# Designs tried in a protein design chat: VH-VL binders against Uroporphyrinogen-III synthase (hemD). Part 2

Target 1, 246 residues: Uroporphyrinogen-III synthase (hemD), of Chlorobaculum parvum (q59335)
Amino acid sequence: MKTVLVTRPKHQAAPFVRELEQYGLSTVVFPTIEIRPVAGWNVPDLTKFAGIFFTSPNSVQFFLKHLLQTAPDELKNLQQTRVWAVGKTTGQDLEKHGVSIEPLPKIADAVNLMADIDPAEIKGQTFLFVRGSLSLGTIPELIAEFGGTCVELTVYENLPPSLEDTQRVKDMLAEGKLDCLSFTSPSTAKNFFEAIGSKELSDSVQIAAIGTTTSGALEKMGIKVDIIPEYFDGPSFAKAIAEALK
Short names: E, the ipSAE of ESMFold2; O, the ipSAE of OpenDDE; V2, 0.75 times the mean of E and O plus 0.25 times the DockQ between their complexes.

## First folded at step 2 (VH-VL)

Design b10 (framework fv_belrestotug)
Fold by ESMFold2-Fast, scan of step 2:
Structure b10 (fold): chain C 246 residues (1-246), chain A 121 residues (1-121), chain B 108 residues (1-108)
Amino acid sequence: as target 1 above (246 residues)
Amino acid sequence: QVQLVQSGAEVKKPGASVKVSCKASGYTFTTYYMHWVRQAPGQGLEWMGVINPSGGSTSYAQKFQGRVTLTRDTSTSTVYMELSSLRSEDTAVYYCAREGLWDTSGYFDYWGQGTTVTVSS
Amino acid sequence: EIVLTQSPGTLSLSPGERATLSCRASQSVSNSYLAWYQQKPGQAPRLLIYGASSRATGIPDRFSGSGSGTDFTLTISRLEPEDFAVYYCQQYGSSPWTFGGGTKVEIK
C-alpha cells in the first residue's frame, strides 16, 4: 500500500484525504502552513483612521472574530469607515458583515490596489493595515511614500509546523515510509522543504503538484515534478496520484 | 503534548460559590481562546462562556450572565471559572476546552478531564 | 439560537457494521461550521470532525462527516469495539455555541 503526504492546510485536507483513500492509498497529513491568531491586541478606535486595508481572508476573519468578542460596538464604526480589500474573496468576507469596500484592483495584489488610489487621498492621513506576520510591506511602504501614516495590526501569525511533527515526517522519509509528496500551492512546497531542511529526496519518492503554478515553483527550487493532473482540482489530483502509484 | 488539567471534585451547599481551575501546558497559553462547557448527569453539553487568555476579555452565555466569572493567570497558564449562587440544577461536570484555529469559530480541539461539582443540602 | 436535533437517540449495532448519525439544525449553519465529538463514559469529549467534513488530527479514516445548511451526517464505516460511545454535534456558525442532544452508539 502506497502512502501519500498531504501538505494542504488543515481546513482543506479532509476531502482530499478521502479521495486518496477511496483509491486504496494511505495518507499522512502534514500541513506546512500553521495559522494562529494573535491574542492580546486591542481593537483600536476605528474613527481615528481615514481607511483600513485587508489583504487576505485570514486578516478579515481573525480581525472580525476578535472585534465581535472584545469590542462589538466597533462593528458600526468599521461599517462607516473606508475599507480596501486586495481581492474578491477578502472583499466578500467583509461584505458579509455589512462592510462596504472600495473598488477592487484589476490585478489582485497590493501594488495594483495602491496604484488605484489617488496619492492626494493618502497624504497627511492615517491608515490601519490589518495583517499577518508574514504579510508583505508593500502597503505600509507605499502609504509612507505618498506622505501618509500606516498603523500595522498583526492579527494572525504564520508558523512553521511543530518540531515534533516535522521530526516525525523526517523519520518517515528516512525509513522509506512515504511514496508521494503532494503540493497544492507554491507556499506549501516552499514551506515543506524549509521545514525538513533539505531538498534531497530518495528517487523512490514521487512529487505531485496540483497545477502548473505549483509545478513551476517546485522546478525553480530544483525539485523534479512527477505527477500533474489533467484538471487542477482535488478529485483530478487524487486520481492522477492513484494512477501513478499503482 | 497539549494538556488541560482541571482541579478536583467539589461538593457545595446551595447559595455557595465554586471556583474551578484549568491548567494548560504544551502550547503557548495566550494564543488560544479557552471555553467552559458543562454537562449535567445523563444530559448533554451546555456552553457557558469564553475567555481570551492574553487580554482577559470574556463573553458569557445569557443563562449564566451575572453568575459566572472567567479569569486567567498568565504566569501559571491557568484559567478559572467561578460560578456563584449555586443551585441543585448546577450539579454537573464542568469542562475547559481550547478553541481550534482553522476558522473564526468555536470548535474545541482539546478538553480538560472535567471537574464534578455537586450541589446538595 | 440554533437548535440541533440528533437522530436516532440510540443506535444498537455490532462491530463491523456501518453507523450513520444525523444532526439537523433549526436554521442554516453558516459556513458549515459544524463539529462532531465522541464521548465515552467518565471521559471528556474528543474532537472528531470540524467544518462539517475535516477530520481532526489522529482520527481514523473510518470516521467521515458530510452535509451543509441544515442537514449534517457523521458516518463510521466499520465499527470497532472502541467506537461504542455517545456522539455530539456542535454548531459554531452563530452565537451562542450550541450542541445536539447526542446519539448513543451501543453494542448489540
Scores: ipSAE 0.000, ipTM 0.400, lowest interface PAE 16.8, mean pLDDT 86

Design b11 (framework fv_belrestotug)
Fold by ESMFold2-Fast, scan of step 2:
Structure b11 (fold): chain C 246 residues (1-246), chain A 124 residues (1-124), chain B 108 residues (1-108)
Amino acid sequence: as target 1 above (246 residues)
Amino acid sequence: QVQLVQSGAEVKKPGASVKVSCKASGYTFTSYYMHWVRQAPGQGLEWMGVINPSGGSTSYAQKFQGRVTLTRDTSTSTVYMELSSLRSEDTAVYYCARTYEYVWGSDRYAFDIWGQGTTVTVSS
Amino acid sequence: EIVLTQSPGTLSLSPGERATLSCRASQSVTSSYLAWYQQKPGQAPRLLIYAASSRATGIPDRFSGSGSGTDFTLTISRLEPEDFAVYYCQQYGRSPLTFGGGTKVEIK
C-alpha cells in the first residue's frame, strides 16, 4: 500500500518501476527532466570540421534523426569525419550508423576525453560539438584553450516537468499519498524541488537516493536522505526502498 | 562527517617547490572533483585548477600551466597540489575545495566543502 | 576569461539593515553556474548560494540570490552580527573558473 515517486527520465523509468512493483509497491512516475528536440537547425557542412564531439546518447539520437530526415547525404561525410564520444553507450549509438569513433576515455567524462587528445591536433582547427541546451561548456572551453575553434550545435532541450504533472504531485504530497521520493541523480533531485517550489515535506515521507553522489546533492539542498542501497543500481535501489517501507 | 583536511603551513625560498596535501573523509572520494584556489594576503580568490580523483585527469588555469601539478592517491583519499619555481607573489593561503559535476543531466555544482587552508610564505 | 566585477567594494551597515551586493559579468553567465561565498577573517570561504538563487545546506533564509545574464545580486534581508564578512561571487560555467573581487560588509 506504499507508494513510491519515480523521478527518472521516461526512457529509464520502466525497468525501475517493474522492480518496485515486484516488491508490491505502487508507483507514480514524475520525470523531472523532459528531453525534447530543438527544431529549425540545419545540418552544417560536415566537411568543414576537423572533428565532431558527442557527450550523450541524446545528442547522437537527436542529431542522427534530424540528419537522416533533412540531409541524409551528410551521413557519408559523418562516416568519414573524426568523431569522439565520451562513453561506450554514446559510441555504440554512433557505430550502429557506420560511424567510426576515436578511442574512448578510461573515464566517461568530457575532461578525460579531452585529456587524451594531443593539443597540436586541436590548434588552428574547427570542431563541431553536438549538445543539449544545459550541456556543460567543458569541450568548447578546452578546445579554445588549445587554440581551436568550437562550433556548438544544440539539438535537444532539457525542460522542466509539465504544470499538470507538477500539480498532481503537489496534491499527492499535501494529501499524504506519497510514502517515498526516489532520486537517481542530482539533477532529478534539483529539478524536483524546483518544480514543487518547496523543501517542506511531511515526516512520513522517506527520501531515497540511489547513491552517495545523489545523496550528497540532496544534503546540499537541506534534504535528509533516509534510504541508500548497498549497490548503486536499479535492482538494489528497489530492494532497499522495499525493505525500508515494510 | 564530510571534511577536507590540509597539510600545515610552509615557508619556502624563491625558486623552491611546495607540495600541499588535502585529505578527504566522510564521502566517496572519487564521486567529486577537487579544485585548488589560492588567496594572497588581503586579496581575493584565484582558481588554480581541478582534478577528477576517479581518473586523475586535470585542468589548470593558464597562469599556472607549467608550474602547477595536481595529483591524487585514491588509497588514502588525498589530493596534492605542487607549485614549482616559487616567487614572492605566490605567498598565499591555498585551499582545496570539493565540487560535484554530473555531466549527464548537465549538473555542475559550486564548491560546497572547503579545506581549512594552507599558508605558504615565500621569502628570502 | 569571464571577469566578475563586484560593487560596492565596501558596504557599511548596521545590524538589522538590508544588504544588497552586486556582481556583474563581462559576458553572459548561465544562472545555473553562479555562486556566492562568505568569508570571515582567518577562515575558509563558505558556500551561501549556488545556481544564482539556491541556498546551500544550513544557510539561513535571510540570504537570497537573484539575477541572470550579466547582472546578479546577493541580498541579506536583515543583517545579523555574524553576517559582517567579505562576500565573493563566482562563475563555474567556463574555464578558468573566476571569482569577483569581493564586497566587504562592515559594521557602520
Scores: ipSAE 0.000, ipTM 0.423, lowest interface PAE 14.9, mean pLDDT 85

Design b12 (framework fv_belrestotug)
Fold by ESMFold2-Fast, scan of step 2:
Structure b12 (fold): chain C 246 residues (1-246), chain A 121 residues (1-121), chain B 108 residues (1-108)
Amino acid sequence: as target 1 above (246 residues)
Amino acid sequence: QVQLVQSGAEVKKPGASVKVSCKASGYTFTSYHMHWVRQAPGQGLEWMGVINPSGGSTSYAQKFQGRVTLTRDTSTSTVYMELSSLRSEDTAVYYCARFPGYTSEWYFDLWGQGTTVTVSS
Amino acid sequence: EIVLTQSPGTLSLSPGERATLSCRASQSVSSSYLAWYQQKPGQAPRLLIYGASSRATGIPDRFSGSGSGTDFTLTISRLEPEDFAVYYCQQYGYSPLTFGGGTKVEIK
């Protein structure tokens, strides 16, 4: 039986694992990053901010969970504050708690979100940016450029895999127990090779990339890609891997 | 019950080697990495290395590389730590241990009772 | 290697008081990879907290962990006589695994 390493974040891996297993493949899930809440922060006085920015569903979920546990009275202040969300899912998570959001950007990223805001609304004002540890600096940088102040609050961290999980995967590679390594983004590929500390792989190990962007990143790293699906989605990717390993 | 049982105390002369055993029971031996940690009298904890009991692969702290060897016997569910070229500074209690894993929670901590190794002339 | 510095080295308190123990890392440590252990004389260490804030099975709720980045804290809300022991922090995410130097909590 052939074994495929799945490097997607754990919460995104289950449908892909199911597809692979339906083809008779064994799977090992090795998220190259994971999400954990940051402990020990205090909910700031939300009335001090002209507005609050959220760029991911994770920032909303970790912020609101902590707020409801430690400072539930601040929910009313959040509901009365201007709130920006980068995308539809993030906005919907906020709206579920009675928080009205400013209009979403046409393209769901921080650059386009900030492009839709009149700089005059930012000048001389203080904003809160609720973020993860690896969030881009786009929002703080543009707020500063527009003459505002940005207070950053890190509520979750993006984690590399542990020594235990990394050693397990290294052992499986050394023992010839992994037949295919699958990558769904440039960052999953980069983070995988950083975690294992080597780019040297047995020729028996197939490298699968979900699309041309991920394949291009791997080839820039000196890694030859063996498998790319016809369509850049999970089911097509699982099928391509199953056909190549048969 | 889930436990780790270590071999008895050893007294050695400088330059000798010592081999300590750690027998696992109550869980699937090959499913968990086994670590070795030592503690000199009145001092803190010092990590020495780890072994994967399934394939026998090992990783050692740089300080012990070349002097420590970790091995296992899957038929007896036993891990061994052998330390060579002993010096008086190697006098310590030696522990085998399992540590928590990251995402799977198929690990939990578990410590052997410790083996006292005394190096004296 | 990641160096963990615990302070104070010794904390002298009476039963019923709150103990706050510090662990500082020489570089950022993901909270998911930080643990706290209790050790009594002649015994192996006992896991109290893993993942910086998750209490191990069987550990009383008076023990709590917090912190992120380089600064971590173990709190014992109301010391019981059995809590006077040495406490170690550990990071278990990066090779080599490292422990702090320990904090001795002793009765006044």
Scores: ipSAE 0.000, ipTM 0.403, lowest interface PAE 17.4, mean pLDDT 85

Design c01 (framework fv_clesrovimab; at its last look DockQ between E and O 0.03; V2 from the best seeds 0.00; counts 0 for: pae E 17.0 > 2, placed apart)
Fold by ESMFold2, look of step 3:
Structure c01 (fold): chain C 246 residues (1-246), chain A 125 residues (1-125), chain B 107 residues (1-107)
Amino acid sequence: as target 1 above (246 residues)
Amino acid sequence: EVQLVESGGGLVRPGRSLRLSCTVSGFTFGDYAMSWVRQAPGKGLEWISFIRSKAYGGTTEYAASVKGRFTISRDDSKNIAYLQMNSLKTEDTAVYYCTRDYEDSSGWYYYFDYWGQGTTVTVSS
Amino acid sequence: DIQMTQSPSSLSASVGDRVTITCRTSQGISSALAWYQQKPGKAPKLLIFDASSLESGVPSRFSGSGSGTVFTLTISSLQPEDFAAYYCQQFNSYPITFGQGTRLEIK
């Protein structure tokens, strides 16, 4: 049985894992971009805010999960207030839950989002910024510059892979138990090799990249890429890996 | 290969208790939420409970039809999920399936990508 | 609770027919819908997730469409192995709910 390491975030990994398993491959999931919920916060009274900002699909997912579990009546308030999202994916996640969003900025960043807002709509008003532990301070700073107040709510944090899981992967590499390492973005690849602490791999380990952006990043790191799919999507990626490992 | 195997079903009288087990293999059990879904003879599917992975607090939810009578739990070190069924009624007669759910990074579960073969519980006098 | 209503509740069809099964929801669920196939005496099997995404290993004659409150499962050319029960399931909110099922039988 051949074994494939999957480095995708957990919420994206399951369909890909199922695809690999349907080809008769075993998988080890080792997310190298890991996000977890922050404990101990409460959903605030959303009627107190003139508007709410989200800059990441993660902030939407963790906020709504907790809201639906602990204060489901506040969903109506979220649906009745002004909500800004920086990017298309963040906006789509909000719309999935019946939340209307303000127009997206043409360039998906906080500076361009704020540039489209009339400062008079911010002055003297209080806003909620739902954020991650590593989110930049751009939104709060610009709200303050426009004379408003920004309440920040941290709902998720970024984590490296656990030391236990990292050691398990190191042991599997040393024991020849991993046949393929798969990467779906430059960040998944970079973080993997930083966590492992070495770029040295046995010749028996094949390296798969979902597309040319990822393969280019791996090549710049000095890592030879063995597998690139015909089409840059999950099903084609699993097929290419399965064909190469026959 | 992903496998889920239910056990512990049987014939019991009303008011009695039964414990179901779901033994899993082929994936890292501790990273996934698990559900129980039942199907009464000749009827449709009814979700009855789920338990989240430890990463999302290991919290539980129950359908109104079983809340207060059934308890879901898990032992990640043994790769087993359990359903403790107390105060059984004749309407609890069903095939009970354990399922693996797709769970996103927010700890929300979605759909059931793997199902066990089911174990039959018959509650009759 | 989100009520899920499938139509028809049963139908008879011949091999080669095009079959459409409809699932209606009592509230908008965006695309948070899955379809399952269940053969007699067997566990359900996932066919479609996110309303229109085909699960691995499912034949391409199966397709899903819809959003909001109305969803369809289509079998473009019915095969003998497709005679089964079909269920829709929403995963937009707790509690998770299923449609009552559609039984597809040989005519």
Scores: ipSAE 0.000, ipTM 0.398, lowest interface PAE 17.0, mean pLDDT 85
Fold by ESMFold2-Fast, scan of step 2:
Structure c01 (fold): chain C 246 residues (1-246), chain A 125 residues (1-125), chain B 107 residues (1-107)
Amino acid sequence: as target 1 above (246 residues)
Amino acid sequence: EVQLVESGGGLVRPGRSLRLSCTVSGFTFGDYAMSWVRQAPGKGLEWISFIRSKAYGGTTEYAASVKGRFTISRDDSKNIAYLQMNSLKTEDTAVYYCTRDYEDSSGWYYYFDYWGQGTTVTVSS
Amino acid sequence: DIQMTQSPSSLSASVGDRVTITCRTSQGISSALAWYQQKPGKAPKLLIFDASSLESGVPSRFSGSGSGTVFTLTISSLQPEDFAAYYCQQFNSYPITFGQGTRLEIK
């Protein structure tokens, strides 16, 4: 029986595991980054902000989940506030909750988002930045530079894999118990090799990337990619792995 | 603001064909997967087909009950999803709903966050 | 295919009651479950996604819980507008499947 390492975050791993197991493959789940909600924050009074920034789908998901559970009346205030999203996916997640977003930047990053805003609209105003623990400080830095105030609310944290789980995976690699390492994003690939501390792999271990972006990131790290699906989605990825490991 | 409007339903005899259309507004159609879900009179919901966004390859899937007879397609320039139904059977009698599908960044399995009002298809002699 | 079984198939309740509907799956689906409400002659409306996340615009009296093979939808204080059919849906594995539905009727 061939064994595939699944490196997706815990909350996203289950559908991929089920697809692989339906093909008769064994799986080991090793999230190379675990995304957890941050506990203990209270939804701020959203009427106090001239605007709110979101830079990831995770910040939208964790913020709205907590808001709807603890302060559902604040949804109306969110819907009345100016809201910026860095990219289409983040914007769509907000729009499905009735939140209108300001125009998206042509390039989906924080620098280009901030470049599209008139500094006069920021000066003397207070903004909320809903973030993860590893989010870049670009938005708060530029808001401060333009004379505004940025309140940062960390709603999720990115945790590295545990030392215990990392050692188990290292042992399995050394014992020849892993046949394929699967990666669904550049960050899962980068974090995996940082966690295990080595790029030296047995020739028997296949490297699978869900698409060209992930494959390109692996290539830049000096890692050969063996498996890429016809379409860059989970079901196609599981099928490609199963066919390669026959 | 988000609206899905189905059309093309009607009364049809077994063995014939029918094409359903779903015209959408209020969101960027090309960024979403779309599904058709049906409901037979007095019965529950049955997922029939989905089509992913172009970013995830525009791939399609079908329930076993309709595979080989139904074809889902989309025209992103017109904001329309289609369901071509061939070789219709009496058990295809149902209200057909068009849905907008929440699709995660990897194109994984999903739920239906907006539904159209439905269009009725009756397959009877 | 993942078989979805709802219990009860129907129930009668009074305004102000706490109502719980259970959905059981033939195999584990983690938290990949959604709940829908359907009023007669109307399209279904999403209530809950990812087993426990409340959809925008849905009253806080609705809540979802569970993981793996057993899930519950709870209405903490039933209102007149809540008398409807409720459906669970899994999105863990293709094909997408729904429960048979639970009809909530006025007592």
Scores: ipSAE 0.011, ipTM 0.497, lowest interface PAE 9.4, mean pLDDT 87
Fold by OpenDDE, look of step 3:
Structure c01 (fold): chain C 246 residues (1-246), chain A 125 residues (1-125), chain B 107 residues (1-107)
Amino acid sequence: as target 1 above (246 residues)
Amino acid sequence: EVQLVESGGGLVRPGRSLRLSCTVSGFTFGDYAMSWVRQAPGKGLEWISFIRSKAYGGTTEYAASVKGRFTISRDDSKNIAYLQMNSLKTEDTAVYYCTRDYEDSSGWYYYFDYWGQGTTVTVSS
Amino acid sequence: DIQMTQSPSSLSASVGDRVTITCRTSQGISSALAWYQQKPGKAPKLLIFDASSLESGVPSRFSGSGSGTVFTLTISSLQPEDFAAYYCQQFNSYPITFGQGTRLEIK
């Protein structure tokens, strides 16, 4: 029986695990990143901002969760504020809560998002960037460059895997107990290899990426990707892995 | 405003077929997965099927209770989801709801944030 | 399949009461749980997602908590419009399953 390493956060790993198991695969869950809410922040007066930026689904989730719990009346203000999202999922999550978003960039990154904004709209204006602890400073930097002000609000933090779990995975790799390493985001890939401390893998281990963005990240790290699904979703990913491991 | 409206319910004999429709508005239909959930009289909720967006291959899933008999489909150009029900049984008697499904970044569909009013299907001899 | 068990199956309470409904799962589902409210003759309405996240438009008196195999829906101060059936739903594994429901009646 072939064994697949699942690097998704714990709360998001189970559906994928289930899917893999349906194909007769064994799984080991190794969350390369744990997401925790940041405590102690207050929802600001959103009417004071010319716009709000979200770069991840998690930022939306944790921000809105806290907002609805502590300042539900502010949701209306959010719905009336210009909101930018980097990716489709982030945008969709916002729209779920009745938040209208600005057009998404063709390429889902902060640079391309900002490139689509008229610098004249940024100059002299104050924006809110709802972020995670590991979020890039691209948006704040570009806002500043354009003569605007960016207030950063960290609403969640990312934690690396434990030393114990890391050692367990190292041991499994050394013993040849893992047949495939699966990655569902660039961050999971990065964090995995940082935790492991080596990019050297046995040729018997296949590398799977859920999509081209993740694959690209791995390739930039010098890691060859063996498996990419036809569609960039969990079920398709599991199917692709199963087929490759036959 | 998001709206889902089911239609096509009715009274049928066992072994017969029926097709339900779910017409949606107020959102980009093609971007969302859709599910059917049914509720037998005086009973709880039972998920029976969903269909993913075209972006995720439009793949489908079914509960064991309806697999092989029911087929879910969608027409994004018309904003309609369908449930073809074949070989109907008395235990298929229920109110059938269509739902808009929330999905995460990895294409997993979790919960149902909008529901139609439901359409009643009665299977009896 | 993951079995969902709600408790109690029914309860009576008065306006202003604090009400708690529990949902237990046959296996760990992390936070992959949603809560729905259903009034007679109406479709279910989403209240809580991801175990503790309040859906837009839902009153703040509703809250969800829990992880793993035990989850709780709480209504801090029961209002007249809150008398209804409530269902938990897991989305950890397919098939998606619901609890049997809890009927909240007026005392």
Scores: ipSAE 0.016, ipTM 0.563, lowest interface PAE 6.1, mean pLDDT 90
ESMFold2 (binder alone), look of step 3: mean pLDDT 91; pTM 0.937

Design c02 (framework fv_clesrovimab)
Fold by ESMFold2-Fast, scan of step 2:
Structure c02 (fold): chain C 246 residues (1-246), chain A 126 residues (1-126), chain B 107 residues (1-107)
Amino acid sequence: as target 1 above (246 residues)
Amino acid sequence: EVQLVESGGGLVRPGRSLRLSCTVSGFTFGDYAMSWVRQAPGKGLEWISFIRSKAYGGTTEYAASVKGRFTISRDDSKNIAYLQMNSLKTEDTAVYYCTRVEYDFWTGYPDYFDYWGQGTTVTVSS
Amino acid sequence: DIQMTQSPSSLSASVGDRVTITCRTSQGISSYLAWYQQKPGKAPKLLIFAASTLQSGVPSRFSGSGSGTVFTLTISSLQPEDFAAYYCQQLNSYPITFGQGTRLEIK
């Protein structure tokens, strides 16, 4: 019996699992990282901060949605506070709500953003970093290095597979118990390899992509694709995998 | 086979509303952003609207020409993207294309529009 | 808004010719540029993304180059099926914008 890894969230995976199992294949569902809003946080008094940092469109959208629902008067304080954005899209999302941003870094990352700020403006001041649960710690670390204080507010969370499920998949790969890894989008492929932490796979493991876009993305990551269906749909994908694993 | 099929176009008078639908198959709809692009007769391409996947917040963007009049939405359970067009003007006359948007792996930002539907024609005329 | 200017607006060429289309942007967009082909009465088709990456299934005679504000699409040996309109697109910032198009016609 051959075993296929399905990398989609459980609630989205069911039809594909059903098709694979109808062909007599075993399946293991290993969900990818999902982004969800964090509930229950309170908008802080924005007047107590010397500035506010946003590093993703998600942090802007989840923060502003909650602010407008629970503390709409704070929008005026946000509009009067110094606000930094790492990239143009994040900055434009803020500007759509009347929030002026400090100049963007020439390279759109946190290190270059922080490099453009005079350390004297950070020393002894308190800043707010609006973040996701898996955001990099670069901004808080550099603020602390420059003698400032960084309050971190997590407004969305990444839902990675559990450590237990991740270790189980790693063990199955090491033991030769997975015959095929299936990917239905570039994001499922990226999230899978980030979660397991390695692109090195046994030669016995087949890589299946639902279509040429997903296949191209895998090949850009250095992953050879073995199986692509004739039609880029779930039933055709399940059939192609079943035929390849006979 | 990746397919995007637009529907809902037609002839409509100025000031009226139309809702366009884009039904997709051959890929996992919920993992992709979707966009609408239009093309007026004999003219070039104009981006209209964009909606992120739920994994990236489900947020929307609009061209200034349609902001406040058009609304993009999606129903992942039905594999359908929508464009609700209100207060239609003669300038909105165009073929409307539904497109699938691929994300950049590292940023979650739009990287390219890899598949397009055949388009649906909207004619706004008195 | 980032303005996208293509040159030439139209071009006549023969099968076997090397054809070059240029796209200029009013602001730097790094490599966030795509090229599309559109045949009369048909939807656009993606040819190139990230300025120089060829889309799967697109013939190798198509190539892209450039970064910042100047980008080029090249067809090394023109085929009959290549007579079409070509559009550049920036994805660096909202609103997403396209060039005005270049019409490639048979001589």
Scores: ipSAE 0.000, ipTM 0.395, lowest interface PAE 18.2, mean pLDDT 85

